# VH-VL binders against 4-hydroxy-tetrahydrodipicolinate reductase (dapB): the designs that were tried, part 29

Target 1, 258 residues: 4-hydroxy-tetrahydrodipicolinate reductase (dapB), of Thermomicrobium roseum (b9ky70)
Amino acid sequence: MLRLALTGVTGRMGRAVLELAASAPDIQLVCGLIRPARDPHEVAAQLPAPLALTSRVAELVQGADVVVDFSHPAVTVAVAEAAAHAGIPLVSGTTGLSEHDQAVILRAAQHVPVVQAANFSLGIALLHWLLPELVARLPTWDVELIERHHRHKRDAPSGTALALARTLLAAREPAPSPLVYGRGPGTAPRQPGEVGIHAVRAGGEVGRHTVLLATDDEAIEVTHWVQSRRAYAQGALEAARRLIGRPPGLYSLQDLVT
Below, E stands for the ipSAE of ESMFold2; O stands for the ipSAE of OpenDDE; V2 stands for 0.75 times the mean of E and O plus 0.25 times the DockQ between their complexes.

## First folded at step 11 (VH-VL; framework fv_narsoplimab)

Design i6 (from h4 with heavy chain S103L; at its last look DockQ between E and O 0.73; V2 from the best seeds 0.66)
Fold by ESMFold2, look of step 11:
Structure i6 (fold): chain C 258 residues (1-258), chain A 122 residues (1-122), chain B 106 residues (1-106)
Amino acid sequence: as target 1 above (258 residues)
Amino acid sequence: QVTLKESGPVLVKPTETLTLTCTVSGFSLSTWGMGVSWIRQPPGKALEWLAHIFSDDEKSYRTSLKSRLTISKDTSKNQVVLTMTNMDPVDTATYYCARIPELGWSDAFDIWGQGTLVTVSS
Amino acid sequence: QPVLTQPPSLSVSPGQTASITCSGEKLGDKYAYWYQQKPGQSPVLVMYQDSRRPSGIPERFSGSNSGNTATLTISGTQAMDEADYYCQAWDSSTAVFGGGTKLTVL
């Protein structure tokens, strides 16, 4: 039985992790973190499942086998220090850490296993491993990346698409190859080594990424899509399971799925 | 650099409603996790917390005064407003506003205004 | 309704250690905060979350919290430390202050 402590319990990701953990037979939810100025009973009433709450980070980690963190950089730093002191692993999806914050995380990773990721999709993490293998065996094939998200997404290309594009470029030798953003009217024909990246905004889909590898005669498409944001919460829980028993260090989600 | 300044009437009559405004500078009321509290201190007596409001509009009030207090904010004006109904001479105090910073979920009152004395005539 | 109890006054000689206590039922299960207030001035935060020192507060200020008692300790007490000191804790979503301790340096 994996004893799990959770931060960010009122956020979308924290609620999703809590909901999934509560229904997982191998996980025991032991504690959640709230800020000192919040009423534990009022917060607990808003949660999708029962959870004991504390405002003290030392109490949060006490009796836990792993801490899952989706919060604010300042909370993440405090939790990382407490987890390192208590000797328990940390899974963190918090973004926006400063250089100073990141140094604290790196120090914690010297004492306990830590996973940091901006995206906890196991599928995307696996693609970062798989795509270099495909590209290495098909070095002359054209590579294009198409991503599709709901109409309300603000950024384009998606962060996931940019990260996948960097993985594809790195696998195609060290020569500079430009990213080509869309192919509108007046663009020149494709040049060897280009990686095209295309952003589609339509409907309500959470996210879809297709890597196309092609010649004149055949093509391979590798597509990852999400059906719900619960996929990220599931990935965070799986990362928590896979961190148990690992030596101290800073891991990527890819490290855990390969 | 961070400044909070209280403003409002210095003299009120019994039963009147007090409205105090806290104008903040050097930080934004829309910053995640940021809050502002009102605390009062009767002359020669201890500090007494009244209410707070956070950037996500979560509010809390001193239990014994909850029916008399209303706190609100106008993020575009960088103002937090406290309204206290049915004023009584016992409510004579210096009223402070103070910041609750987002840092590390410290939830301390880290920067205070200079305070404003409100006298409720007998 | 938690009550935070502080001694109303404390006297120390310059250079000695001042220990200001704040007592409350199971206070060690909460964070303690400390504020210094000099006559005619607004309070100033001197300790938060039991033992964390804000920037600009001298190292001679330290704090602890366990059981029913939080303690603010001032080592090498100076005349400028003469002030009222208030402890504070959170009771769910509401803040509670202690009654204050007048520290006299003589």
Scores: ipSAE 0.530, ipTM 0.803, lowest interface PAE 1.9, mean pLDDT 90
Fold by OpenDDE, look of step 11:
Parts: C-alpha cells; sequence; structure tokens
Structure i6 (fold): chain C 258 residues (1-258), chain A 122 residues (1-122), chain B 106 residues (1-106)
C-alpha cells in the first residue's frame, strides 16, 4: 500500500488527485495540507473524499511514502524541504516557481527522487519519447504540429505544443529546423526542413495535439487528446508509484514512463 | 507598496453600531488566497483578533463577539468593512486591519494598518 | 478558544540572549507567529511558522516550537529590541494572541 500525502487539496488538480486516489486500492491517503488560517473541519467537508488534514508540513510528510504537490510555489518549496528531510519522494505539478524556488527543489532532489511536470499526461510524456524516434528515422519527411483547445485558452500555441515542438526540433540533426508559427496569406509554400506549429481555438476542447509527418505519398499522424483532468491525476499517481525506490534526482515524467 | 488604512468614527456612543473601513492598496482583495483581519487592542492591553475574510468570501469571527460582528469586502473599492453592534465602553480600543498574503507568508499578518482609536463614551 | 500564555515581562542586558516563551494547549501541533510592537506603533511580524524569519528581520531573531511551547529567541539583544512581543496561532480559523511580553533592555 502506497501511503500518499497531498497538497493543494482544495484546488482543481488536488481535488482530482484526491478523488482518484480515494478509489485506488493500492493507495492510502494519509494526510492533506491546508493553510493554517482555514478550518480543517470546513475544508474537510468540501473535499471529494475523506482526508486527514494538517497545517504543518512536517506532519504532512511524516507518515507518507510519497508526497504529491499541486499547490503554490511557496508551499512547494516547503514541501520539498520537508520531503528531503523525511527521505520521501516528491511529485510536483506546481508551476510558477522562481529560480530561487527551483534551486530549492534541486537541492531536495539531491536527497530524494523528485518529479516535476507542468503536464502529467502519460500520453504526452510518451509522445516526447516517441516523436524523436519517428523523426530520427524519417529525416526527409515534413513535420507539422497542430494543437486544439477551447475558445477561452489564452496562450497560443499551448505550452504543451511548444514543448513538443522543441522535442521535434531537437531530434533534427545536425541543426534544428526552423519553426514556423502558423501560415497566413503569402507564407506558403513551406521552406526546406521547416516545422509548422498551429493553434486552433474553438468550442470546449480540453486539449488535442497532432503531429503530422508526411511525404508526397504517405503520412503519419500521431494524435493525443485529453477528455478530462482525470488523465492528469492518473499521471500524477502513476508518477508517484514509479518514483518509489528511485535514486535521488530530478526526473521528468518521461523518465518514469520510458 | 502594500498599505492598509483604517477609517471610521473615532467616537461612538454606547449601544450604537461601529462601522470601520479598511482601504487596501498595492494588492487586490480578489487575489486568490488573500485575506484581511480586524484586530483590536484596548489601551495598555493585549491584541485581540475579531474577524477575518478571505478573497473567496469565507468569513470567521471571534466566538464571543460573533453576534455583534459582521465583516464584508468590496473588491471594486478594495475595501474591507467591519461592523460591530451594541458598542460598550469596554470596546474602546485601537482597531487594526491586517493582511495575510496568499501563501507567501503562510497566513501571517504581514502588513498592518496604523490603527484607529475608537472611544466608546456617552 | 485556546489560550496562549506568555511571561508578562522579561529583562535582559545588552548583548545577552532573550528568550520569550509562549505556551498553549496543542500549540505544538500548530504554527506559532511572533509580532513586535513598540509604543505608539503597529505590530510588526518578526517570525512566522515557528522559525521562519521575514525579510528585513535581523538574523539575531530566531524561533522554535516544541512540546506546546513556542520560543522567540533574540541573540545579542540591542536597545532597539525593547518592545512588547506577542505570540499568535491559528485554531479552527480563529486567530489567538498571547498576552504579550514586555522586553526591557537594561
Amino acid sequence: as target 1 above (258 residues)
Amino acid sequence: QVTLKESGPVLVKPTETLTLTCTVSGFSLSTWGMGVSWIRQPPGKALEWLAHIFSDDEKSYRTSLKSRLTISKDTSKNQVVLTMTNMDPVDTATYYCARIPELGWSDAFDIWGQGTLVTVSS
Amino acid sequence: QPVLTQPPSLSVSPGQTASITCSGEKLGDKYAYWYQQKPGQSPVLVMYQDSRRPSGIPERFSGSNSGNTATLTISGTQAMDEADYYCQAWDSSTAVFGGGTKLTVL
């Protein structure tokens, strides 16, 4: 039984992880972190599953085998230090860390295994592995990346798309191919070796990424899409499972699935 | 620069209602995790917490004074208001509003107003 | 409501170490906060979450919490450190302050 501690229990991802973990037979939820000024009884009543709550980070990690973090940078830093001190691994999906914050995480990673990811989709993580394999073996094929998200998403292209693009570019030897952001009137045809990246905003799409590899005669499309945040929660829990027993270090989700 | 400033009457008659306003600057009351408390201090005595309000409008009150206290916020004006009914001379004190930041200070009162002395007298 | 108990006063000579205690039921399970207040001024946060020092607070200030007793320690106490010190904790969304300790620097 994996004893799991959780931060960000009132947030979207924290709640998703909590709900999923509560139904997982191999996971025991042992403790959640709340801020000191909150009433633990009131918070508990709002959670999707029962969870013992504490405001003390040291107490959070004391009885846990792993800590999953979807909170705030300040909390992440404190949790990382506590995890390192307790000798337990850290799974963190918290974004917005400063350089100073990240330095603290790196120090913690010297003592315990730590996995950080902005996106805990196992599918996306595997794409980062798969795409280089394809591109390296198809050096003459055209490569395009298309991402689709809901109409309200601010960033375009998505961070995930940009990350995938970087992975694709890095796989092109000896030099990275030029990255083209969309194509408007007069911007075609494509130049030799270029990689196009396109953002679509429409409807309620949670997230869809397609990588197109094509010649004049055949093509491959690799498409990944998420239907709910549950996928990310699943990824986080899987990361927690796979992080156990690993040596100290900072891992990507890809490192854990490949 | 973050500042809090208390405003309201400095003299209140017994049985009347006190209304204090805390005007905040340098941060938004809509910021996730932000909170503001009212704390008072009778002359020569200890600090006494009265009420708290979070950015999500969750409120808490000192139990012994709960029936007399109402805390609210106006995010458009960046103001927090405290009302205290049935004032008594024993309620004479300097009234402070203080901030707790979203998570950086872990629910410490990191910024205080200068306070306003409220005297309850006939 | 929980009660936080502080000594009402403490005297220390310049350069010596001052230790101000704050005791309360279950305080060991909660974070302690400390505030400094000088005459005619608003309180100033000097310690949060037992032992964390805010920016601008001298390193001679330190804090600990164990066995339901929080302690604020001022090493190399200076004249400017003369003030009232209040401990504080949260309990079920209620903030509780101690009675305060008047620190005199002789």
Scores: ipSAE 0.737, ipTM 0.882, lowest interface PAE 0.6, mean pLDDT 95
ESMFold2 (binder alone), look of step 11: mean pLDDT 91; pTM 0.940

## First folded at step 12 (VH-VL; framework fv_narsoplimab)

Design j1 (from h4 with heavy chain W105Y; at its last look DockQ between E and O 0.58; V2 from the best seeds 0.62)
Fold by OpenDDE, look of step 12:
Structure j1 (fold): chain C 258 residues (1-258), chain A 122 residues (1-122), chain B 106 residues (1-106)
Amino acid sequence: as target 1 above (258 residues)
Amino acid sequence: QVTLKESGPVLVKPTETLTLTCTVSGFSLSTWGMGVSWIRQPPGKALEWLAHIFSDDEKSYRTSLKSRLTISKDTSKNQVVLTMTNMDPVDTATYYCARIPESGYSDAFDIWGQGTLVTVSS
Amino acid sequence: QPVLTQPPSLSVSPGQTASITCSGEKLGDKYAYWYQQKPGQSPVLVMYQDSRRPSGIPERFSGSNSGNTATLTISGTQAMDEADYYCQAWDSSTAVFGGGTKLTVL
């Protein structure tokens, strides 16, 4: 039985993780973190599953085998320190960390295994493994990346798309040309070795990423899409399971699935 | 620089309603995890917490004064407002607004206004 | 509502260690906060979450919380440390302050 502590219990991902963990037979939820100024009874009433709550970070990690973090940078830092002190691994999906914050995470990773990811999609993690394998074996093929998200997503291209692009570029030999962001009137024709990245914003798409590899005669499309945030919660819990027993260090989700 | 400043009447008659405004600068009241409390201190006496409001508009009040207190915020104006009804001379005090930051779930009153003395007298 | 109890006053000589206690029901299960207030001034946070010092607070200030008693300790007390000190805790979304301790540096 995996004893799990959780932060960000009132957030979207925290709630998703809580709900999924509550139904997982191999997981025991032991404690959730709340703010000292919050009423634990009121917070508990809003949660999708029963969970003991504490405002003390030291108590959060006490008795837990792993802590899953989907909170905010300031909380992540405190949790990382507590996890390191308690000798338990940390799964963190918190984004927006400063360099200082990240330094704290790195220090924690010297003592305990830490997995940090902006996206806990196992599928995306595996793409980071798969794409280099494809690209390296098809060095003459044209490569393009197309991502689609809902109309309200502000960042374009998505962070995930940019990360995938970096993975593609790194796999190219010889050194690739600079990444091309979209094409429109006045843009130069495609150059040899060029990699284009395109962002589409429309409708309610949660997230879709397609890598196109093509010649004049054939093509391969590798497409990943998410249908719900449940996928990320599943990834986070799977990360928690796989992180147990690993030596101290900072791991990517890819490290845990490959 | 982060600052809080209390404003409102310095003299209130008994039974009247006190309205105090806390104007904040250097941070947004809509920022996740932020909160503002009102705290008062009668002359020569201890600090007394009155009410709190979070950025998500969750509110809390001192139980003994709940029926008399209302806390609200106007994010567009960066203001937190406290109203207290049926004022009495015993309510004479310096009234402070203070912030709690999001930092590490500290929930400490890390920054205080200078306070405003409110005297309740006929 | 919960009550936090502090000694009303404490006197120390310069260079001595001052220990201000704050006792309350279930305080050991909660974080304690400490504020310093000098005459005519607003309170200043000097300790949060039992033992954490805000930036700018001297290292001679330390805090602990054991049982149902929080303690603010000032080592090597200086004249400038003379002030009122208030402990504080959160209880069910309610902030509670102690009665305050007047620290006199002789």
Scores: ipSAE 0.799, ipTM 0.927, lowest interface PAE 0.5, mean pLDDT 95
Fold by ESMFold2, look of step 12:
Structure j1 (fold): chain C 258 residues (1-258), chain A 122 residues (1-122), chain B 106 residues (1-106)
Amino acid sequence: as target 1 above (258 residues)
Amino acid sequence: QVTLKESGPVLVKPTETLTLTCTVSGFSLSTWGMGVSWIRQPPGKALEWLAHIFSDDEKSYRTSLKSRLTISKDTSKNQVVLTMTNMDPVDTATYYCARIPESGYSDAFDIWGQGTLVTVSS
Amino acid sequence: QPVLTQPPSLSVSPGQTASITCSGEKLGDKYAYWYQQKPGQSPVLVMYQDSRRPSGIPERFSGSNSGNTATLTISGTQAMDEADYYCQAWDSSTAVFGGGTKLTVL
């Protein structure tokens, strides 16, 4: 039985991980981290399963086999130090770490296995492995990336789209390929070797990414979409399972699925 | 620049209901994990926490005053409102609102308003 | 219901170290917070989560919390550090303040 400690139990990702873990027959939730201004007894009474809660990071890791972290950089740093001290693997989805914060994560990874990812979609992790193979075998084909997100998303292109574009461009080395952001007004045709990236903002969709590879005569589209945020929580739990027994090191999600 | 500003009556009669408004700027009351607290300080005396509200509408009140206090927020107006019933001269104090930031679950009162003196007199 | 006890005053010579204590039952199981208040001004956060210093607070301010006692330490105390200092902790979902310590720099 995998004994799991969780940060961010009241947040969107933490709630999703908690719900999935409570239903998983191979996982036992043993402790959760809450903010100091919350009453742990009142919060625990509202949870779908019994869970001991603490505001102290050292208490969080006691009796755990793995810590799953979706919080803020300062909490993540403290959790990484506690996990390393206790010999416990860490799964972290926290973003926005400073260079100093990241150095702490790297030091923790010298002592325990750590996976750190901004996106816990297993599907996206697999695309980073698969797309270079397609591009390398189809070097003359046009490559375009189209992403679609809900109307409230502020950044464009999405971080996932930019990361996928980097993977596609790297697969076309040694020749640098230009990244073209949308097709503005004008009549200029596509130039050979361009990789276009296009951002659509409409409706309420969580996220969709299509890589188009095409010639004059045929095309391949590879599409990944997120149907619900549960996909990220499932990926985090799977990462937790796959970290058990691995040597100390800093892993990407791709490392765990390939 | 994050600021909080208290407003409301300066003078209140005994038994009346006090309504104080905290107007915030430089952050949104909808920001996940953010909170606002009310803290008072009678002249020459210590700080006394009264209540807080978080962006998810979780509320808490000082136990001894819970029956007299109500806290609420209006995110469209960037305002947090405290109501305190049955005012008494002992409630004469400077009333502050203060931010509880989301950063790393610090739960500090990191930025305070300038405070407003409320006098309860006959 | 917890009571946080502070000495009502403390005097320190300029350049020396001031140690302001805050006592409460098992306070070391909780986070301690510290606020500085000068006459006629609002409180200012000077320490949070026991030992973390907010941006803009000089490094001569430090903190600790163990057992029943949290301590705010000011090394190289300066005249501008003369103020009232309040400790604070969370008890479940409520905040509790200490009675305050008036620091005088002689």
Scores: ipSAE 0.480, ipTM 0.791, lowest interface PAE 2.0, mean pLDDT 89
ESMFold2 (binder alone), look of step 12: mean pLDDT 92; pTM 0.945

Design j2 (from h4 with heavy chain S103G G104Y; at its last look DockQ between E and O 0.67; V2 from the best seeds 0.00; counts 0 for: pae E 2.2 > 2)
Fold by ESMFold2, look of step 12:
Structure j2 (fold): chain C 258 residues (1-258), chain A 122 residues (1-122), chain B 106 residues (1-106)
Amino acid sequence: as target 1 above (258 residues)
Amino acid sequence: QVTLKESGPVLVKPTETLTLTCTVSGFSLSTWGMGVSWIRQPPGKALEWLAHIFSDDEKSYRTSLKSRLTISKDTSKNQVVLTMTNMDPVDTATYYCARIPEGYWSDAFDIWGQGTLVTVSS
Amino acid sequence: QPVLTQPPSLSVSPGQTASITCSGEKLGDKYAYWYQQKPGQSPVLVMYQDSRRPSGIPERFSGSNSGNTATLTISGTQAMDEADYYCQAWDSSTAVFGGGTKLTVL
């Protein structure tokens, strides 16, 4: 049984992880972190599942096999230090760490396994490994990326699409031109080696990313689809499972799926 | 440079409502994890915590005074406001606002205003 | 509401160690905080979360908290350390202060 401690319990990701962990037969929730100035009874009443709460980081880690962290850089740094001291692996989805904060994480990783990711979709992590393999074997094929999100998504292209496009571009040899955003009116034939990227805004989908690899005669499409944000919480729990027994080190989510 | 400054009336009559404003600078009231508390000190007596508000609008009040206190913030004005109803001479005190900082969830009162003396006439 | 009890006064000679206690039921299960207040001034944080020193507070200040008692210790006490000292803890979502200790350095 995997004993799990959790930070950020009132945040969107923390609540999702808590909810999924509470129903997982192989996971035992042992503790969550709250700030000293909050009432643990009032916070616990707001959570989607029962969870013992502490404001002391040493108590948070003390019964755990792994700590899952979705919080703020200041909390992440404190938790990483405590986890390293206690010999406990860390899964962290916290973003916005400074270079100083990142140095603390790296030092913790010298003592315990640590996984950091901005996106805990296992599928996307696997695509970052898989797509370079495809592109390397198909160096002359055209590569286009189409992403589709609900009508209200403000950023375009999506952050996931930009990251995938960078992965595809880096796998092309040579990669002399920047990303090509859309194909405008008029004459715009494709140039060798470019990666086109297209943003669609329609309907209510959470997110879809299709990579098209094509010649005149055949094509491959690889599509990743997120139906609910629970996918990220599931990915964090799976990362926690896969981190157990690994040597100390700093891992990406991609490292854990390959 | 982080500062907090209290403002409000110097003299209040019994039964009146006290409104105190804490104007902050050097940090935003929307910064994750930060908060502002009100603490008072009657002349020659100990510190007494009254209320706090965090950036996510989570609030708490001293239990014995909860029915008399309201705390709110206006992020656009960088202000935290405390209202205390039904003032009595025993409420004469210096009123401070103090910051609860973001770092590590220390939840200390790390920076205090100068305080403002409020006298409730007898 | 929980009561944090401090001795009302403490006198030490310069260079000696001052130990200011703060007592409360199971206080060691909570974090203790300490504030220094000189006459006519606002309080200044000198210790937080039992034993953490804010930047600018001399190393001669230290803290501990176990059982029912938190202690602020000032080694090599100086005349400038003469002040009132308040302990504080969180009880659920409310802050509780001790009655204060007047430290006199003679």
Scores: ipSAE 0.487, ipTM 0.791, lowest interface PAE 2.2, mean pLDDT 90
Fold by OpenDDE, look of step 12:
Structure j2 (fold): chain C 258 residues (1-258), chain A 122 residues (1-122), chain B 106 residues (1-106)
Amino acid sequence: as target 1 above (258 residues)
Amino acid sequence: QVTLKESGPVLVKPTETLTLTCTVSGFSLSTWGMGVSWIRQPPGKALEWLAHIFSDDEKSYRTSLKSRLTISKDTSKNQVVLTMTNMDPVDTATYYCARIPEGYWSDAFDIWGQGTLVTVSS
Amino acid sequence: QPVLTQPPSLSVSPGQTASITCSGEKLGDKYAYWYQQKPGQSPVLVMYQDSRRPSGIPERFSGSNSGNTATLTISGTQAMDEADYYCQAWDSSTAVFGGGTKLTVL
């Protein structure tokens, strides 16, 4: 039985993780973190599953085998320190960390295994492994990346798309050409070695990423999409499971799935 | 720079309602996890917490004064308002508004206004 | 309402260590906060979550919490440290302050 501590219990991801963990037979939820100024009874009443709550990070990690973090950068730092002190691994999906914050995470990773990711999609993590295998073996093929998201997503291309693009470029020999961001009227014809990246915003798409590899005669499309954000919670829990027993260090989600 | 400033009447008659406004600058009241409290201090006495409001509009009050207190915020104006009914001379105090920063890292009153002295007298 | 109890006053000589205590029911299970207030000024946060110093607070300030007692310790006390000190804790969304301790530096 994996004893799991959780931060960000009132947030979207925290709640998703809590709900999923509560139904997982191999996981025991032991404690959640709340703000000192909050009423634990009121917070508990709003949670999708029962969970003991504490405002003290030392108490949070006490009795836990792993801590999963989807909170604020300041909390992440405190939890990382507490986890390191307690000798338990940390799974963190918190974004927006400063360089200083990241340094704290790195220090913690010297003592305990830490997995840090902005996206806990196992599928995306595996794409980072798979894509280099493909493109390295097809050096003459045209490569394009197309991502689709809901109409309200502001960043374009998505961070995930950019990360995948970097992975693609890194796998190319010789040194790749710069990324081409979309194509419109007046754009030059595609150049050898060119990689295009395209962003689509429409509807309610949670996230879809397609890598196209093509010649004049055939093509391969590798597509990943998320139907529910629950996939991220699942990825976080899987990361927690796989992080147990690992030596101290900072891991990517890819490190845990490949 | 982050600042809080209290404003309102400095003299209130007994049984009247006190309305104080805290104008904040340098941060947004809509920022996730942000909070503002009102705290008072009678002359020569200890600090006394009155009420708190978070960015998600969750409110809390001192139990003994709950029936007399109302806290609200106007995000567009960057203001937090406290009303206290049925004022009494015993309510004479310096009234402070103070911030609780976003996140879970402290929940401390990290920044205070200068305070405003409110005297209740006939 | 929970009550936090502080000694009303404490005197120390310059260079000596001052220890201000704050006692309350179940305080050991909660974070303690400390505020410094000088005459005619607003309170200033000097310690949060038992033992964490805000930026700008001298290292001579330290905090601890054990049992049901939080302690603010000022090592090498200076004249400028003379002030009222208040402890504070949260209880079910209610902030509670101690009665304050007047620290005199002789």
Scores: ipSAE 0.716, ipTM 0.868, lowest interface PAE 0.7, mean pLDDT 94
ESMFold2 (binder alone), look of step 12: mean pLDDT 92; pTM 0.946

